# VH-VL binders against Regulator of G protein signaling 22 (RGS22): the designs that were tried, part 6

Target 1, 129 residues: Regulator of G protein signaling 22 (RGS22), of Homo sapiens (Human) (q8ne09r852to980)
Amino acid sequence: KFSDLLNNKLEFEHFRQFLETHSSSMDLMCWTDIEQFRRITYRDRNQRKAKSIYIKNKYLNKKYFFGPNSPASLYQQNQVMHLSGGWGKILHEQLDAPVLVEIQKHVQNRLENVWLPLFLASEQFAARQ

## First folded at step 1 (VH-VL)

Design Lb3 (framework fv_libivirumab)
Fold by ESMFold2-Fast, scan of step 1:
Structure Lb3 (fold): chain C 129 residues (1-129), chain A 121 residues (1-121), chain B 112 residues (1-112)
Amino acid sequence: as target 1 above (129 residues)
Amino acid sequence: QVQLVESGGGVVRPGRSLRLSCAASGFTFSDYSINWVRQAPGKGLEWVAIIWYDGSDKYYRDSVKGRFTISRDDSKNTLYLQMNSLRTEDTAVYYCARELYDSSGYPFDYWGLGTTVTVSS
Amino acid sequence: DIVMTQSPLSLSVTPGEPASISCRSSQSLLHSEGYNYLDWYLQKPGHSPQLLIYLGSNRASGVPDRFSGSGSGTEYTLKISRVEAEDVGVYYCMQGLETPYTFGQGTKLEIK
């Protein structure tokens, strides 16, 4: 179902608006920014580096990924920390693609298992047609 | 001179596995991302997978995700494509093609000669 | 995924006459650095594809100056000013803006 929603532009927009209404857009924003990073052409290293730094600064902090409303458990946060080379590397260096892919998996799990079921049961979903 | 040489193709039944290799010479292999592109008999070109120049990232066509694995061994200047759970729709000539890790560089400026994979019952 | 559409699908040209092939993308191939990530390839009969044009308009090394690429955003054109017998083959456009990379369906160029 989730992959179906991601591949349908109208359904994706309805889901985005649903999350916006519930002040819960950060998961979808994070998923989308990482997906954009993964799709940047491999011959544009400067844009890929810039995008990874943007993602790091926006999401890899105590306000989101390492905060109380994180999509990842404390155990999973610790695994991402170790994969990143520790807190010092997160603060001062770019993030490698395997780290971003791991983060995206945790974000996608909450989108699929928490937010998508709520959306499908919502009046907003029913009213879309 | 720059060369890319594919090998490992063959004739197999659906559900079997093949491992393709692409041997590179004449250039600094580690400066290039390498792509697999396939072409079914009498059909057009279809992109399959890429591996980043340093091996840190990989991306696949949706129809091969979970079945194909791209990898590289820079010490041997060789690219691999492990193809599991092969389907008749995977029947094609498989090319490797290099791509410079640089926005000012050439995309797919050198291609191999291709190796033929036939999946039939 | 970005969809690439070529026209015409086939083209027959008398030697010495010009040829033009169009390629359209389902979304803009222009990125923030100002590059158009559209490339052109030629596959001669029985051969591997070869690069002709990269980043919209740049000729690859060894490609004759009778080949030129133009366009931006979603509309691109490959032109051959004077077709020669060695130009026979299938021409493909490809978007390199994002993965999965996607090719047009191909345009077969034949001599009359």
Scores: ipSAE 0.000, ipTM 0.572, lowest interface PAE 12.2, mean pLDDT 85

Design Lb4 (framework fv_libivirumab)
Fold by ESMFold2-Fast, scan of step 1:
Structure Lb4 (fold): chain C 129 residues (1-129), chain A 119 residues (1-119), chain B 112 residues (1-112)
Amino acid sequence: as target 1 above (129 residues)
Amino acid sequence: QVQLVESGGGVVRPGRSLRLSCAASGFTFSDYSINWVRQAPGKGLEWVAIIWYDGSDKYYRDSVKGRFTISRDDSKNTLYLQMNSLRTEDTAVYYCARDTFYEYGMDVWGLGTTVTVSS
Amino acid sequence: DIVMTQSPLSLSVTPGEPASISCRSSQSLLHSEGYNYLDWYLQKPGHSPQLLIYLGSNRASGVPDRFSGSGSGTEYTLKISRVEAEDVGVYYCMQGLETPYTFGQGTKLEIK
């Protein structure tokens, strides 16, 4: 169902507005920024690196991913923190796709299992045309 | 033009120290991870160390851990390699080499600086 | 540490003939998203190394079409379709998958 929503521009926009109304747009923003990163071709390296730095600064902090309202458990937060803290076996992967894909999975899980059901049951969803 | 220029090499006795410098120009230095790679006379290439673009992490080959320290000063566009407790096995031409933007290859190399450790 | 093994270690070629160099890694260099973290470098006599091929098969800027890289996982090949005099030097493969980064022993290419 979530994949269906992502492929419909109008439905996606209604979902975004629903989340904004509930002051809960951070998950969708994070998911979208990581999805944009994933769609930048590897040949556009400057754009990919800039986007990954933006995502790290915007979301990998105590206000969101490492905060009390994180989409990830404390165990999952610790795994991501260890990788993003510059300590790791594969240096050039620490700021790139594998870590961001893992983060996106945690964010998508909450979007699918918490926010999407609430949206579909909402008056805002019923009132759309 | 994009350039890296090494300096600081010389002839020293075992147990002494040297500090190598690598001056960068023609690109945004702070966006790139940079390596030290060495080559002993008549031998192959040997990776020594890397410093990540934001200075957050550093990695070394085992034989230099605890003796060599890689550092950078982005305000001066300069990379350093502090080499302590030098051994005859450290005799080599030392190159600094810039990783590509996403750190999957070394696309810019300096001309090298020669370090000779002799007893 | 990942060990890189090159073959042959020395090669003599008449200008215009093809050349092929092999590189084997002790573990797979294929990472997530389909990238093979294997580079090829050329060091011409008296010069610094220069990047020829990155991520297994991509030619670096300014590298002639005569050079091609292929392979995946643990087996890689660098091919020169028609060797020119300017191609003389030592060729190195390198894995960039994990630190310490490791080079092969080098393959010396000479003109007959």
Scores: ipSAE 0.000, ipTM 0.538, lowest interface PAE 13.0, mean pLDDT 84

Design Lb5 (framework fv_libivirumab)
Fold by ESMFold2-Fast, scan of step 1:
Structure Lb5 (fold): chain C 129 residues (1-129), chain A 124 residues (1-124), chain B 112 residues (1-112)
Amino acid sequence: as target 1 above (129 residues)
Amino acid sequence: QVQLVESGGGVVRPGRSLRLSCAASGFTFSDYSINWVRQAPGKGLEWVAIIWYDGSDKYYRDSVKGRFTISRDDSKNTLYLQMNSLRTEDTAVYYCARVDYEWSTDYYYYMDVWGLGTTVTVSS
Amino acid sequence: DIVMTQSPLSLSVTPGEPASISCRSSQSLLHSEGYNYLDWYLQKPGHSPQLLIYLGSNRASGVPDRFSGSGSGTEYTLKISRVEAEDVGVYYCMQGLETPYTFGQGTKLEIK
């Protein structure tokens, strides 16, 4: 399902457009940015650091991941906070890969269980031919 | 209009130093990572260094590590390349090039805007 | 380092005829949702390089539809369907997958 959509660039683009029309593109943006981070090779340390800082600044704040419309429950937000070493580390340091993987898991869960079913039932999906 | 203008090139003896500048205009400089790319006379393009948009990280070609330092001053919309212990093999036209990135597709993969270049000649 | 190899190194084409340039990488450039981290640049005589194609197949703004990029993994091709006089210059492929970013050696396109 979701993996099938991710492996088809055109279907992915239609899903992205669907989310934009519903002012709900942050989950897909976050998932994509973390996926890009995960695919940077171990040899490119500077690229990984820069991407990690970008992700932290864009998503790990009270406007998204720690806000009222977070893809993670309050309990899961606290788990991520604990894995991160606390709010101070989130604010002032880059995050380790395990923390980003955990965040991506929560984001993917909402994409798969909330947004993908809505997309598949939408007129936008039917009209994508 | 989006523009990058390099300056600071010249003729020097081996072992000396030069500082190159790249002045940016027409865009929000602090949103972009910038590359230095060089081209020796009659040769191909060779990547030299990159500085991340927030100044947090820098990467260099192995042959210039420890000799060259990339830096930026976002308050002046200017990129710098401090070149120490210059060698004849560093003789080239030096370009600065902006790295564009889109939130949904990639981080920094393509150089969409290039400067006109500044010439560095290292000769004995 | 990822090594980029272009062929041919020089190409002479009659105006209106097609041209094809190949680029091979020593490592796969396919990452992130099927994106290929390969770009094509053109340097016209006396000018700075300019972006033609990014992420394997996407035309940069203002680039004519005569130019197309294709390929995946380690094999990439830049095609010009109908060469014009203004297309003269040196074409470079570049991998943007990891630092150090590396260019091919360049392909010089000339008009017969």
Scores: ipSAE 0.000, ipTM 0.526, lowest interface PAE 15.9, mean pLDDT 83

Design Lb6 (framework fv_libivirumab)
Fold by ESMFold2-Fast, scan of step 1:
Structure Lb6 (fold): chain C 129 residues (1-129), chain A 119 residues (1-119), chain B 112 residues (1-112)
Amino acid sequence: as target 1 above (129 residues)
Amino acid sequence: QVQLVESGGGVVRPGRSLRLSCAASGFTFSDYSINWVRQAPGKGLEWVAIIWYDGSDKYYRDSVKGRFTISRDDSKNTLYLQMNSLRTEDTAVYYCAKGDLYSWEFDYWGLGTTVTVSS
Amino acid sequence: DIVMTQSPLSLSVTPGEPASISCRSSQSLLHSEGYNYLDWYLQKPGHSPQLLIYLGSNRASGVPDRFSGSGSGTEYTLKISRVEAEDVGVYYCMQGLETPYTFGQGTKLEIK
């Protein structure tokens, strides 16, 4: 269903707007930034490193991924922490692609199972017609 | 309606500079990545550069790296391409093209502005 | 860089007949999430390019259903079921998987 949404430009824009009106755009932004990172070739190491650091600074902090509004449970947050090599690596080093992919899975889960159903039941979704 | 209007093209000699502008309307400019794509006379399309929606990332084709700079002014809904050290092979029609919210496809294109670099 | 190769380079069709254009990439455009990052564009004579198909098989807004895209990985096809006079122009495939984004060399469609 989420993949269907990604393949429909107009529906995707309505979903993005719905999330913005609910002050809940961080999940979609995080998913998108990691998706962009995944498309950067390993050969473009400087570009890939810059994007990884941007994602780390924006999302891997106590205001989002490790905070009370995280898409991941405390258990899942701890698993990501362990995969990252601990808090020191998150704060001071570039993160590996597998860690970002794992984070993206948790973000996508909340988009698919919480936000998409709310969008489909919303007045904004009905009004788009 | 979505509109992109390029300007700033002209005829210049090799080694000189031009700045292209692309004025956007009909959408929330700050939400979208924008690309420059060029087309030499009688030739195919060639991607030049992209700037991400938040200005955080910029990417260029190798042949223009160090010479061209892409930038945006969201307060004016305008995209720029600063072209320095122009070469004869930079002669082309330059299009700005709106990326989808996440830079996946070029859903709207401008009318193009012509750059001619000749000796 | 990913190299995009189109075939044929030119096509002449009678109105109402089908047309088919192939696009090959030097490496797979299929991402691990299941998306094929290949788009098709049409440039009519004297006009700017316009989006026809995105992510392999999805028609852009306003594009007639006589246009269809198919394929996966390294081999893609654009089909026009019944060519009309307004379909004349140059068709380009583009990979959007990674920068630099690259286009095929173009296929010119003409009416007989």
Scores: ipSAE 0.000, ipTM 0.557, lowest interface PAE 13.9, mean pLDDT 85

Design Lb7 (framework fv_libivirumab)
Fold by ESMFold2-Fast, scan of step 1:
Structure Lb7 (fold): chain C 129 residues (1-129), chain A 122 residues (1-122), chain B 112 residues (1-112)
Amino acid sequence: as target 1 above (129 residues)
Amino acid sequence: QVQLVESGGGVVRPGRSLRLSCAASGFTFSDYSINWVRQAPGKGLEWVAIIWYDGSDKYYRDSVKGRFTISRDDSKNTLYLQMNSLRTEDTAVYYCARDQLEYSFDSYFDYWGLGTTVTVSS
Amino acid sequence: DIVMTQSPLSLSVTPGEPASISCRSSQSLLHSEGYNYLDWYLQKPGHSPQLLIYLGSNRASGVPDRFSGSGSGTEYTLKISRVEAEDVGVYYCMQGLETPYTFGQGTKLEIK
């Protein structure tokens, strides 16, 4: 279960290494960056803004979230774009917490249903002890 | 097209009051924090005040605290600066400037108005 | 308050030559998330200020690629690779990390 893995530091690190070995680290990186954003308190506005800008620049582009290998379907990409106020707003402005949470849901879905099963069946998982 | 237009400047004597307005158009006004920035004749830029997008938080430079009040009326897409107990050192062109993000006090100012001139003299 | 200091306060450049302006902050503007909260503005004669560079190195919309920002922590630089007549004006750095937001004294750029 993905939530079990998130609560075990050593297992999480092995999963991260597995994804890195397979050149597929973007989903976990995106999930982790958004999770860090979500843990910043509302009064820490400077930290929240800096993290939001970082996430937008790194993930919300045609190389990842709006690309052919996106964790979201084309329909879901359009829903995120709608929440963001459109492509122009994504390119030139920042995204608020509800948009980031929606993105994290799609990223987590692929981590749980594609990458975690592959990891658990892998030789790297067996050898992790 | 984003536009900010200031008004309400004028010539007043020390101790008097003025209220400046900044009329916004071309964007959803209620989503943005807005700043007042001033510039004395021949001098540099000096930040005056910010009001958060929802009006809940306001911050001022120390020299204007207790004398100036920033406010907004989102139904009119208008920002205000109520200036009381004016001093000669308040003489400046006053600009309103839009913050890049609605929540942030750490932002850069992406659009500026044309300015309105306030002259405080005897 | 964070104090912003610019140097030089004025410079005169022949068109086509490069120009460089420095900005120093009294405290680090590098946030824990890796962003530098330092912006550059240009005020052309008789005009309102306009944004050139935000968060250390990002060009604002419509700003030519001959403008670049660099630096981190307490030392920042604005560079113009080849100065043009339209670049005349006063350049200001500003820290956007915390209120009160503070500007440098300004650097006046003139054409020779």
Scores: ipSAE 0.000, ipTM 0.514, lowest interface PAE 16.9, mean pLDDT 83

Design Lb8 (framework fv_libivirumab)
Fold by ESMFold2-Fast, scan of step 1:
Parts: sequence; C-alpha cells; structure tokens
Structure Lb8 (fold): chain C 129 residues (1-129), chain A 123 residues (1-123), chain B 112 residues (1-112)
Amino acid sequence: as target 1 above (129 residues)
Amino acid sequence: QVQLVESGGGVVRPGRSLRLSCAASGFTFSDYSINWVRQAPGKGLEWVAIIWYDGSDKYYRDSVKGRFTISRDDSKNTLYLQMNSLRTEDTAVYYCARSEYFDWLSYDAFDIWGLGTTVTVSS
Amino acid sequence: DIVMTQSPLSLSVTPGEPASISCRSSQSLLHSEGYNYLDWYLQKPGHSPQLLIYLGSNRASGVPDRFSGSGSGTEYTLKISRVEAEDVGVYYCMQGLETPYTFGQGTKLEIK
C-alpha cells in the first residue's frame, strides 16, 4: 500500500532513491510539497501563500504538470487549469487548497499504480536493508 | 474560411447600455478563448476582456469591471459583450480576437481578428 | 499591470531600406519554460490588426520572411529587412504573459 510506505521513513527514502535513479523523482517531490502545504495551519497565511507560490512555480508549468510527462491526462490538466482560475491566475497569483489537492490526487495515482509496483519488484527494493 | 464578425455597435448617451456580438465561423468555436479588444479614435489597441474556451473563467481590465460582462453561446458560435453604464471613454471600435486553444500546452496569439464594430458614447 | 513602451512612435523609410522598432516591458516576459510572451501586430490603414510575430521570434503563417522578431526578457525588436509599400501601417507589441494583456503605444511606419 502506498499509505504503508508513507508511514515508514526508511522505506520512503529507498523509494525516493529508486525514483531518482529513474529520473522520476518529481512525482514524489510534488506529492510531498503539497502534503507539507496541507499541514500548514490556516492561521499561518503568509507561510501558506509562500508554499502555494513555490509549488505553483516548481510544478505547474510545461516542464512537469502541463508537460509531456505529466501525471495527469490532457483533460485532467485542463480541469486543474480551470480550478486554478485560468492561465493568468496560475502565472501571477497563489493557488487555492482545492486545486493543490486535485493535483496531489493525480500525482498519487501515478505513484501508486506505476512507480510503487516497479519499486517493489526492483533489485533496489530487495537490496535495501 | 476562419472568420469573426462583430455587430451591435451604435451611438448612445452616457449611462446607457449596448450588447455586442461576435459571430464565429470556420473553426471549432468551443475550443478557443476569445477576447474583446478596443481602439479609441486615433489611439492604440486596448485589451478589454477574455472568456475561457469552456466559459469557466473571465477576466477584465479594471476600468470595465462591474460594468461589462463577457459571455458565450457555443451552440450559436457567438461571443457577447454586455456593456452597462457606458462612459465617454468607452468610445472605440470593438474587435473580437481569438487566442488560447483549449490544449493548455499550446500558445495561440491573437491570430484571428474580426472587422470591428463602432461604439460611440457621447452627450 | 505590465507596461509596454515602443520606440520610435513614428518612422519614415525609403522603399527597400530596413526598419527597426523596439519594445520594452516593465517586467520580464520570459516564462520559466524559456518562452518570451511577446507578440507583434500590424494594423494597415482601414484594416483590423493582424498577427506578425508570436512568442518573441516566430513568424505567423503568411508573413513574409523580411519580418523578424528578436529579444528576450524586457527588450524586444521587430525588424523589416527591406520595407515595401504594403508594410505601411501601425505596429504594436503586446505582452501575453498575464492579464490584463497590454499593448505598446504603436509605431506608425510611413513611406518617404
């Protein structure tokens, strides 16, 4: 289970290393950054705003989420674009929590259904100690 | 032939309303964001508003917010601009212009423009 | 808002000679993906504007190769290698990076 992996620090680190070896660490980084955002209390508005802008700049671009290797289909990318308030808002405003949660869902889906099965079958997992 | 044709312009007094239309043909209207751009007599181009390809998002220049409403009817391949509380400074030729394709990865400049419709607001 | 400034505001050219128009933005139009969100438009007398160049340097369909766009960040240039009579009109740069989309003041090209 993906949730079991997330609750074991050593297994999580081995999974991160596995993804890095396959030049596919962006999914886990994106998931983690959004999870950190979700843990910032609503009272820390400045921190939430800063983290939201960081996530937007790092992931919501043509290099990752809107790129050819996106975890989301083109249809899902367009849904996220509209939830964000359109391209103009993505470029110069912070993103709302519902948008980030939707992005995290697509990222988690690929981690669970593509990368986790490959990791568990890998020699890196067998040798992990 | 890809075309945009505006209509609905006219002469009105300040405080009145006009509704502009932009009829699209020759392309899949629902796949594109469409803009309104205006040009005052003897002056340059000024962007007014955009409506996203699926109608979910709309943006306006500050001077028209609360007065103008952009909308679309994809079943009729038509864009609208409802202009309320018109001011003398709204006097211009109004163009509709096609921009962003629904595929976010594609950047489309204002590649197709209408012929324009003239709005004159005077006392 | 992003402010677009063009120079010169007017230009008179002998047919066959080159012309150059500059456009400056108040902030960088270079997106993180490496694209410059700057377009050039031409409005011929009595006509609607037409697209010449998009994303800084890409020539639109049907635009003659004597037109070229260059620049990055906050400084952009439109060049016409050999001006022809049909090139008369007002040239506008526009930033497409964020709303409100903004145009330069326009540069009027005239034949001497």
Scores: ipSAE 0.000, ipTM 0.529, lowest interface PAE 15.8, mean pLDDT 84

Design Ma1 (framework fv_modakafusp)
Fold by ESMFold2-Fast, scan of step 1:
Structure Ma1 (fold): chain C 129 residues (1-129), chain A 119 residues (1-119), chain B 107 residues (1-107)
Amino acid sequence: as target 1 above (129 residues)
Amino acid sequence: EVQLVQSGAEVKKPGATVKISCKVSGYTFTDYYMNWVQQAPGKGLEWMGWVDPEDGETDVAEKFQGRVTITADTSTDTAYMELSSLRSEDTAVYYCATDYYSLWYFDLWGQGTTVTVSS
Amino acid sequence: DIQMTQSPSSLSASVGDRVTITCKASQSISSYLNWYQQKPGKAPKLLIYAASSLQSGVPSRFSGSGSGTDFTFTISSLQPEDIATYYCQQSYSTPYTFGGGTKVEIK
């Protein structure tokens, strides 16, 4: 169901607008930025590094992924820290693809199980005709 | 150097308002919450609240709600704690603190600001 | 709110003694417990995080253990410079709460 939404540009935009009206856009933005990273080829080293740093600075801080409104539990945040090599590596080094994939998993879980059901039941979804 | 520098000692009368500053250097101010901790003379540590410098959102402990205002000025990388309607029981050292090096603990502290409330 | 009960409130021991301080949480906090040392006139200093992890630069005589609700802090061989008040703190959820502190003095 979530994959159907991702493959329909109009439905995706309605979902994005729904999340904006509920001040909950960070999950979708994070998911999208990590998906873009995953589509950069291995040979485009500089582009991968730049995108990794962008994602790290925007999402891997106490205001989102490691903060009170995180899509991950405290236990899951700790698992991501271990995969990253600790807080120092998160702050000062580029992140490996396995770390970003793990983060995306937690973000997608909340999108699929919290936000998507709310969207499908919303007035915005009904009015999307 | 990563550090928090607080404003100097204050002496106030009951009913007055005090405003303490905490100047940040060496890290990105908007990436981390800034916490405030009160310590009355001969007593333990008590968390007062935090501010999110990015958007000004705050969380304040129930004991201090209605009297404390916590703010952040991103143009000067400075956090503030303002306590109104001062009582003698507010005589304390006030610390700003953040968990810059870790998710889970306060590893970066200001030096403390002594506030004395007396008539 | 999570209440932290720390004991004893104070203790007096000799140089070389093993010192033990305990901290109990009113609900499970997993391993999100920290220990701080505070010397007179100074800000607290982190010694132990995540219940049992020693902070960089802290002497190995300091250690922590426990999980869930019951936690212990130990100084294996008390030194004169260890005279201070020690505090536990839960970082599991806000409001962050501290134990009442344990004042450690040398006989």
Scores: ipSAE 0.007, ipTM 0.552, lowest interface PAE 10.9, mean pLDDT 85

